# VH-VL binders against q9vpl3, part 191

Target 1, 224 residues: q9vpl3
Amino acid sequence: RGKINIQRPKAPHYERARVVAVTQPKYPELPKAKSCFKTRAERTQQQQENPYNEIIAREVRNWLDHSRLVAFFHLSSITADDIFRVRVQLHKQNLHLKSYGSKIIEQAVKNTRYEAIVPLFHSNHCIVFSPDPEKTAALLRIVRRVPQMVLLGGIVEETMLSRNQLVAYAQMPGLHAVQAQLVQTLSQAPGHLIQQLQAHQNSFVQVLDVHAKNQMNEETPKST
Short names: E, the ipSAE of ESMFold2; O, the ipSAE of OpenDDE; V2, 0.75 times the mean of E and O plus 0.25 times the DockQ between their complexes.

## First folded at step 7 (VH-VL)

Design D22 (framework fv_anetumab; at its last look DockQ between E and O 0.35; V2 from the best seeds 0.00; counts 0 for: pae E 2.4 > 2)
Fold by ESMFold2, look of step 7:
Structure D22 (fold): chain C 224 residues (1-224), chain A 121 residues (1-121), chain B 111 residues (1-111)
Amino acid sequence: as target 1 above (224 residues)
Amino acid sequence: QVELVQSGAEVKKPGESLKISCKGSGYSFTDYWIGWVRQAPGKGLEWMGIIYPGDSYTRYSPSFQGQVTISADKSISTAYLQWSSLKASDTAMYYCARDEGIYDSYYFDYWGQGTLVTVSS
Amino acid sequence: DIALTQPASVSGSPGQSITISCTGTSSDVGGDNYVSWYQQHPGKAPKLMIYEVSNRPSGVSNRFSGSKSGNTASLTISGLQAEDEADYYCSSYTSSSTLYVFGGGTKLTVL
């Protein structure tokens, strides 16, 4: 937090120098070989980032493995206060809002059936995890207050769904029976689902709406 | 099954305060948005604002921003519309309605019976 | 002050089909935007007839259908009956900080 920008603070030189010296690593400087030489800071950054990235990637894998609902969003600029209030409301519904770097997501899904989701994370994003796919409608009602969260698609019961398919899933009556039929029908064509998720973030999501509506209409129409 | 029951008709004088209610039943009250809609006598429908009772997040129509207060008490499944100082032009029928839309869809599937507010000296 | 434009009144004979229009802009009716329709009998609350352009809620007669083309949404009532005599309102979302907007309403008279 900053109250006033002071480029020349009154801070004591001794205290300031002592804090800086303690905070900065004390490495012996190596002789410089300019063509192939890495500084100690560069080596330290590479090594430290790798171990922490793997730990966080395992966290993401655990969320993916234990969540029957996963929803992916593009996230536009939003205040920390607004996103915090949304996260609290989602958490009350057992919906867990997370954000991870694209490289961490790539590590987390490497050699899994979910590798196709990586392109979704090239821009600013967030992910919502939940053990209960019945919370999809609740998620989408809460997110309406957050225009900065743009739905890209999701995973329900280990099946990849486009944005339109996920919305259709959330609207289906007779929840468990109808949702199971829809998910199994979509699993019959996994190549189309993967191809759509590999496309650009917004341009392909709407193409699948017709398929979801057709399956829903055939299962629910009533003349009276 | 879903019902929205509003408080009874009100007759008020200009400058008085008023709080009318809308009680939802037959569904998870905190999980659906509730909107308020005004209809002056012989006129059309005007949207006033909407609330998400789960956390009391509200949005108002620009025409009604600062003119009314929308609130909810989720412990008794009730939404409210409130004026601090009524005007004669506030004479209208007021409806609450549940918004069933998700994500980018917006529509009112169930409506209360309406509360007639009459403001005259 | 941006309202969806509906004809003030429409009339038809029993058994005929009639269409009520709702004209807006590309920002509220056109494109991927959703439109809904409400029926209101005198002294009653509005009733949802069509949502998301063309979907009927359970319990609404299949004589009611919705569509849109360009910036105009349409409510079509086939096999017109006396009980269809009512006011009809379209509605949509606008992105100009207003979540909902209603049309001015159309009074349907069954002759």
Scores: ipSAE 0.463, ipTM 0.753, lowest interface PAE 2.4, mean pLDDT 78
Fold by OpenDDE, look of step 7:
Structure D22 (fold): chain C 224 residues (1-224), chain A 121 residues (1-121), chain B 111 residues (1-111)
Amino acid sequence: as target 1 above (224 residues)
Amino acid sequence: QVELVQSGAEVKKPGESLKISCKGSGYSFTDYWIGWVRQAPGKGLEWMGIIYPGDSYTRYSPSFQGQVTISADKSISTAYLQWSSLKASDTAMYYCARDEGIYDSYYFDYWGQGTLVTVSS
Amino acid sequence: DIALTQPASVSGSPGQSITISCTGTSSDVGGDNYVSWYQQHPGKAPKLMIYEVSNRPSGVSNRFSGSKSGNTASLTISGLQAEDEADYYCSSYTSSSTLYVFGGGTKLTVL
């Protein structure tokens, strides 16, 4: 049995070909209205701003403006169940996990200080919002169990942070702890100065003592 | 002050069940992972698994998968390690420890005092 | 199997500096800057000495320092004291079969 050439199917018998040709559905010519021949690009440009998208964009803006902590994540083949579990845990910490379309994000941050985040949203992503920057550590502990959530960066206290900077921030002691450390450091400074001053004085005294001893030895007449 | 307090020493026979506990205090118990580490007499440290008390999500070392069960009761800030059937080879010191690491960092900053488990016929 | 290799024992005299090495067998262990070091005295629980290669927790002496080169992490103890005599374990996270891996431990003797 000859190998069926799937690349060049044999032409049907002449009679069959005629029947197929006659039975082919004649589709009406598409209306020649200019609007129907607009390229995908032209159609996309004329996409009437969906009022719904505007509302969502305003919501996104509102979250950005009222959040002191914003974290951006890439989602890599994550299941809805995993997202749900993480969302529940985050919610218990007053962390709000949201997902928006890239176009909505673009619209929301257009001509704002947040415009620099747009490149982060070309793929599947989610955003976590919080009014409390102290929750950064809690956030990162929760998402640690989900490798499909990849941290891209964030905004803390209106400052854009890279992934590494955000992690570093989470590891820093609180403001009060830092202040306490500063005070402690400052309180130790005078002690250090005193020690240095005393060291110099002691060194000077030692040098003088050596000099005095040498002079005494020179003044001892060799009693011939 | 952060503290992990473990249950007392246990002497058991092969085939018996056992559940030991680790109670955390001085911090938010649900916000930190808790790990269990085994140390056989005169041997090194062996990681057994970890649990997130917030939702009891658990991960095991392959060597201990199916051999032990790690659980937590967040209402009393307590983590558990349990055996359904003890073996003589389970004789060891068991430590619970708090995982302070975040995101991709993993390390234990506070440790319990350890629970000695002796399994002998 | 991902393993961290440590020397079985290291010794030094008081006041000296000693170094304990921890070498990963896999690129996964050496690639991540997430090596920690623990000190364990006989009959006591382990104590965290270094985390993330080179960071010291509060309360840990500045005599302890950590570094990493390639797949080898190192714990350096300067100004060796009698109290430093203990077992030291390195640890690292692994993304493969286990989340945590401990080294075999190094017994430090102060002569």
Scores: ipSAE 0.712, ipTM 0.865, lowest interface PAE 0.7, mean pLDDT 87
ESMFold2 (binder alone), look of step 7: mean pLDDT 90; pTM 0.933

Design D23 (framework fv_anetumab; at its last look DockQ between E and O 0.31; V2 from the best seeds 0.00; counts 0 for: pae E 3.7 > 2)
Fold by OpenDDE, look of step 7:
Structure D23 (fold): chain C 224 residues (1-224), chain A 121 residues (1-121), chain B 111 residues (1-111)
Amino acid sequence: as target 1 above (224 residues)
Amino acid sequence: QVELVQSGAEVKKPGESLKISCKGSGYSFTDYWIGWVRQAPGKGLEWMGIIYPGDSYTRYSPSFQGQVTISADKSISTAYLQWSSLKASDTAMYYCARDEGIYDSYYFDYWGQGTLVTVSS
Amino acid sequence: DIALTQPASVSGSPGQSITISCTGTSSDVGGYNYVSWYQQHPGKAPKLMIYEVSNRPSGVSNRFSGSKSGNTASLTISGLQAEDEADYYCSSYDSSSTWYVFGGGTKLTVL
């Protein structure tokens, strides 16, 4: 008597298979209660708009709209104590360090000119706000001592700047000094351009003159 | 104009304590780091440490850690370098300097005139 | 630990261009982007000549220029003058150790 393979039972005889197929209870498809099969994504989307989140989102927007300097930082394993120390120092300079959830930021900047900042907030982050763009240098000097605060970029005078651009901005002389330098540079530019244009013209005339002289020398018949 | 003025030359004996000063003017003293640099006679520059006067946060070179104390009094825009017990090997010129660097940049743009410290028996 | 190596001495004649090199140890490639150069005359405090590899502070002559290639920063002085005779130090920040490092210094002699 062959060992009954319990792991791979032989298909029943054709007649038995028919009876089994007909006698199998057809269970009505259980109404897929939409609530039980909501994907994690759908459950997260149906999170009832927490009125509190809306309030915080409005706050964030208000800070963005009234700040002339906004700096974005990634926080890498920073302690609460370090954050507190930095916050105190920043506050003395009228710089406001805030931390918000990524979802709140997304909600706050949705359909606004700030929507481009959303990709910066995928991890632990903080934002520094200031009404004074001249405080950029002070900000960067303070955070220099905290390597856990990594500068990602910022907004200055409604212009989004990369990390390097923000650092460069901080190193620039005051607006008036820059304007003065620009005016000086622009005032010198016409003189240089004129010199260059004149140089090219003079060179061209010289070449033509040489060419003309050469042609005249070829046309002078050797009076034998 | 930005200026750093250091205290006068010091002549001391081994074992004595000393505190030298660096006064900043012409800028916001609390907004810039101040560094101390040692230069032994006929030798090169050695970084000792830096301080942020705004909160007196201090960093030391490993070679000078525990050997000196750097401090600041923001009320009078003055930074200090002090020894509890001087050694003959501490004989050197000491400079304070303002760190102008921002975020990841580090350089000294203004320097004090230097303080000569002579330690001899 | 980052160490900066400079030649002990360099010499040149008036009007010539000379270059002083500053070579860092390979371990901190990232910290070399912020090399500074200082000039020191005998009995005087150091003076900043170049910051961030190639930038000149206000008041520094355009005869001084900085560059970097690989792990070597260079200070070039064009149109050498007698007043340029001094000690020159390169400096960099060691981000891994969080301290400043100076080179050994280079004595420039104008012949």
Scores: ipSAE 0.482, ipTM 0.758, lowest interface PAE 0.9, mean pLDDT 86
Fold by ESMFold2, look of step 7:
Structure D23 (fold): chain C 224 residues (1-224), chain A 121 residues (1-121), chain B 111 residues (1-111)
Amino acid sequence: as target 1 above (224 residues)
Amino acid sequence: QVELVQSGAEVKKPGESLKISCKGSGYSFTDYWIGWVRQAPGKGLEWMGIIYPGDSYTRYSPSFQGQVTISADKSISTAYLQWSSLKASDTAMYYCARDEGIYDSYYFDYWGQGTLVTVSS
Amino acid sequence: DIALTQPASVSGSPGQSITISCTGTSSDVGGYNYVSWYQQHPGKAPKLMIYEVSNRPSGVSNRFSGSKSGNTASLTISGLQAEDEADYYCSSYDSSSTWYVFGGGTKLTVL
């Protein structure tokens, strides 16, 4: 089937992890049952995912092989209803929002030129795939109002672009001619692009609580 | 090629309702934000609010929140600005404009011709 | 409803260069590079002249240039011509609860 099973963290899991972290003092002994349950759950989760990891990794490779546009986002806490509305709006533009575990992505890009993207997936994330690179502008306009999705960068026509390069690509008239120049220039330094994406991802993690808190006041989603 | 065509001038009395329109053509209407800008007679430009027609998401200037309604009908590529009860202070020229901003850019690249609204007893 | 500060009027002779200022704060002009400039002739809609501080759209004369220093953006018109007589507005992103803020406008008179 062309549909890909989504690998993502449980949304209520993030909120409960916050409460657990606040309620467990460092000095008193914690009940073994609570700590053991978390440890056992983590082991069980890894074991349960192993039998199907290669099937899901193959789906990621299929998306990468057939997408001329791939965009990476850091994803903060978002309700299932909110993410569904975003997915529907993106789908209307042939933009496919997906989430995969970092281990799955690592398997998918092993022995490819995309191995350097793996560090982007250490934190909560989502990916948008599309066969239509001309839809980059539509993608960015839709996510402009979604503060929970923070652009990290992307891939256009098999060339890795930083956040700023992807935004510039989306704004240019006559995209075909300019796109050819950009692809040739950027193909020489894929490692530099990944280092830039990794640095930007790390800085955005530090401000996640600020963005989540500002969602209740509906402020600008862009940080720059 | 890109055009924004607004509805004609209106002369109204205080307390009446009004809905003016802005029709976009020559581009993918649902892919661009449409803003509304007010210009009172002899005064400057004021941003009123903006809409993303793809899902009708709106954002209003604090000065206009609750005073007007911005909407769109994407099936006919048209954005609207509405008043439920006009005041004499609503007398102004009203422009719609397309927002070319992509994620980290904020400017209006195409403007409608304007709709003059006159409210007097 | 905070407007960016522009002079009410400015004048110049044909062939001269003039500069129109647009002063904001660190929450808008000073903190970001999202300043744009619009020209408006009487009875006409505004026209975009400069975006993102210094970029010109296609079809705008290279006599128009934009710059920014600190909290003040500037529109410079070189080789002033009679048809440049118009109102000029700056705008910026504002990091408060407002995406857009406009300046009060500057009437340019060509002597």
Scores: ipSAE 0.135, ipTM 0.553, lowest interface PAE 3.7, mean pLDDT 78
ESMFold2 (binder alone), look of step 7: mean pLDDT 92; pTM 0.948

Design D24 (framework fv_anetumab; at its last look DockQ between E and O 0.32; V2 from the best seeds 0.00; counts 0 for: pae E 2.03 > 2)
Fold by ESMFold2, look of step 7:
Structure D24 (fold): chain C 224 residues (1-224), chain A 121 residues (1-121), chain B 111 residues (1-111)
Amino acid sequence: as target 1 above (224 residues)
Amino acid sequence: QVELVQSGAEVKKPGESLKISCKGSGYSFTDYWIGWVRQAPGKGLEWMGIIYPGDSYTRYSPSFQGQVTISADKSISTAYLQWSSLKASDTAMYYCARDQGIYDSYYFDYWGQGTLVTVSS
Amino acid sequence: DIALTQPASVSGSPGQSITISCTGTSSDVGGDNYVSWYQQHPGKAPKLMIYEVSNRPSGVSNRFSGSKSGNTASLTISGLQAEDEADYYCSSYTSSSTPYVFGGGTKLTVL
């Protein structure tokens, strides 16, 4: 079983499954805990019914503008208690775990070089922001206990990095002293970074589908 | 200057309890995972479990689940391995080790000197 | 697979290169998983020699190198020296519940 070790049931007809879940309470009963914040349906509805969605998008823009580290994760079903414990540990390291609807993210990155990140938010996700790129290693040490959080990639010093590039960045000795050199080198091919992020996202979905078919549905974790 | 210092050797009888310690220094103790590894006399290494001292989150090897308790006291930068009732088969060298891996990498970069536990009648 | 397969012993003469194998399955060594190697002298704690398949920690001689192919990882020691005589263990990630699985160990004898 791959090191992803994430279980998600395959939905043979994604659009139909969503409609059925809305009309039948049985489907919403499982999994009982998803997303580190809200379901995607709730975020979409909140965006449509809340006249302050531009305010929230401005908040996201502010995070992006003032965070030298941004990390993107896919998030599978996890208990609220488990994700809360992780959020607390991240906060101690000035790492801020957030989630936003895809339309809010789209609005926030409009007319920026980061528009290409929007496809990453088609599935359940969370984002970690920090002003301290030196904390990338701390982030990745904390989240490895959460197999439900699967790293997709990130942004360091306004440069988009693939999953592997972000991990390599975190391991470099003298991280702050080397940051300008590494980011400068990686900035030479930003289009390839987006292709790598999209390829990893597709590979991640395929692994989840195979794993879900070979395993029972995810179970609600016991409280800790 | 990272150092892991373990408590001294123990000679115990079957059925007795035991708690051995591993004190970390020269680094931020709460930010790194600590693992426990057993080595029976003349045998190989066996992973027993790990702990994140920042919030005491613990994971056990299936082979040792329910047989030992792993804990930490972050105020004194110390991790513990504990038995409620020792068996003769618990005779082994026990190492604590710091895990330096990030994300999908798992390896122990610094090891304690070991604590020899001898359980005999 | 709880233990990875290593030869029980290997030997070599000073100056030679030797290789210690560590064989697992497609779900551990053979996957996109990392392998690490540890050296243990008699009566001493293990020492990390290689992490993430091929990386050397600071202070480890460049005579030690690591690689993997298929389901087998390899530790190669070039320019064998008497001080290299020790037990060597590989370790691999397998799953989130079992992030460390050690090999059975290999006794290296320097003739």
Scores: ipSAE 0.512, ipTM 0.774, lowest interface PAE 2.0, mean pLDDT 79
Fold by OpenDDE, look of step 7:
Structure D24 (fold): chain C 224 residues (1-224), chain A 121 residues (1-121), chain B 111 residues (1-111)
Amino acid sequence: as target 1 above (224 residues)
Amino acid sequence: QVELVQSGAEVKKPGESLKISCKGSGYSFTDYWIGWVRQAPGKGLEWMGIIYPGDSYTRYSPSFQGQVTISADKSISTAYLQWSSLKASDTAMYYCARDQGIYDSYYFDYWGQGTLVTVSS
Amino acid sequence: DIALTQPASVSGSPGQSITISCTGTSSDVGGDNYVSWYQQHPGKAPKLMIYEVSNRPSGVSNRFSGSKSGNTASLTISGLQAEDEADYYCSSYTSSSTPYVFGGGTKLTVL
């Protein structure tokens, strides 16, 4: 007598299977109360505009509009203590570190010139605001010791900058220094032109001198 | 003009303590990192450590960790390097230097004149 | 250990161009363009000549240029002058516990 496999019972004879299938009570599917089975996605879509989120979104907008320097960072496994430490250090430089939810950011920048920043906020992030674009260097010197803060990009003087562009900007001399350099460069231009003109004249004189010498040598009669 | 001025040459015996200084001027002292670099006689440059004077955050080379202490007094724009007990092997030129690096860039743009430390019995 | 290797010495005649190489032993050496070069005259402090592979600080002669290929950075001095005789050190940022690494130095002799 073959060992009855209780874990995989043999399928009943075809006729028996048909009878069993027909005699199984069909229980009406309980009306799925639409409210109880809303998928997380459907529930999230009906999230009533939290008045609080609107207030925060306005705050974010205000920071964006009044800041001449905005830097975006990704946060990678950073502790609250580390964030606090950095916040204090930045604050001493009049740099304001803020963290907002991605939805709030999206709401804040919707239909604005800042919409392009939305893709930067899909993960844990923070934003540093400053009214002074000259603080970019200070910001980047402070955060260099915090590997958990990854620079993504920023806005300086209403211009969106990539990470590399922001770093480059921070390394540039101030506007006055650049202007001074420009003036210096422009002041040297006439001198260079004069030098070039003189060089051509000198070359011409040399050629003439050589020619004159050659003519004099040809006119010296070979005293036979 | 940015300038780093270091303390004068030191002649010490083994076991003595020493603290040398580096004073910065011509820039915001608290906004830039200050590094210390050792150069043994006839040898190359060796990074020892670095400090951010703004909050005195300090980082050491593993080779110098526990061997020296780096500190700063921002009120007088001065960085320090100190030993609790000098060894003959500490005989070297010591340079302080300002780190001009930004974010992920690291380099020294201004250097002190150096302090010669001689440790001999 | 992350190390930068330089030739011990290089020589050239006045007016010539010379190149000093700096080779990292690890892929972590010379990450995305963080090589600097320093000039040191005898008895003097080092002077920054090149930062971030190819940038010159203000006041540095345009005769000095930097480049990088693979794990090797290069300092080129064109129109060699007597005053260029010095020790040259390369430096690189590393992601290791030692963010600053210096090469062994190269003595440049002007013949």
Scores: ipSAE 0.632, ipTM 0.824, lowest interface PAE 0.7, mean pLDDT 86
ESMFold2 (binder alone), look of step 7: mean pLDDT 90; pTM 0.934

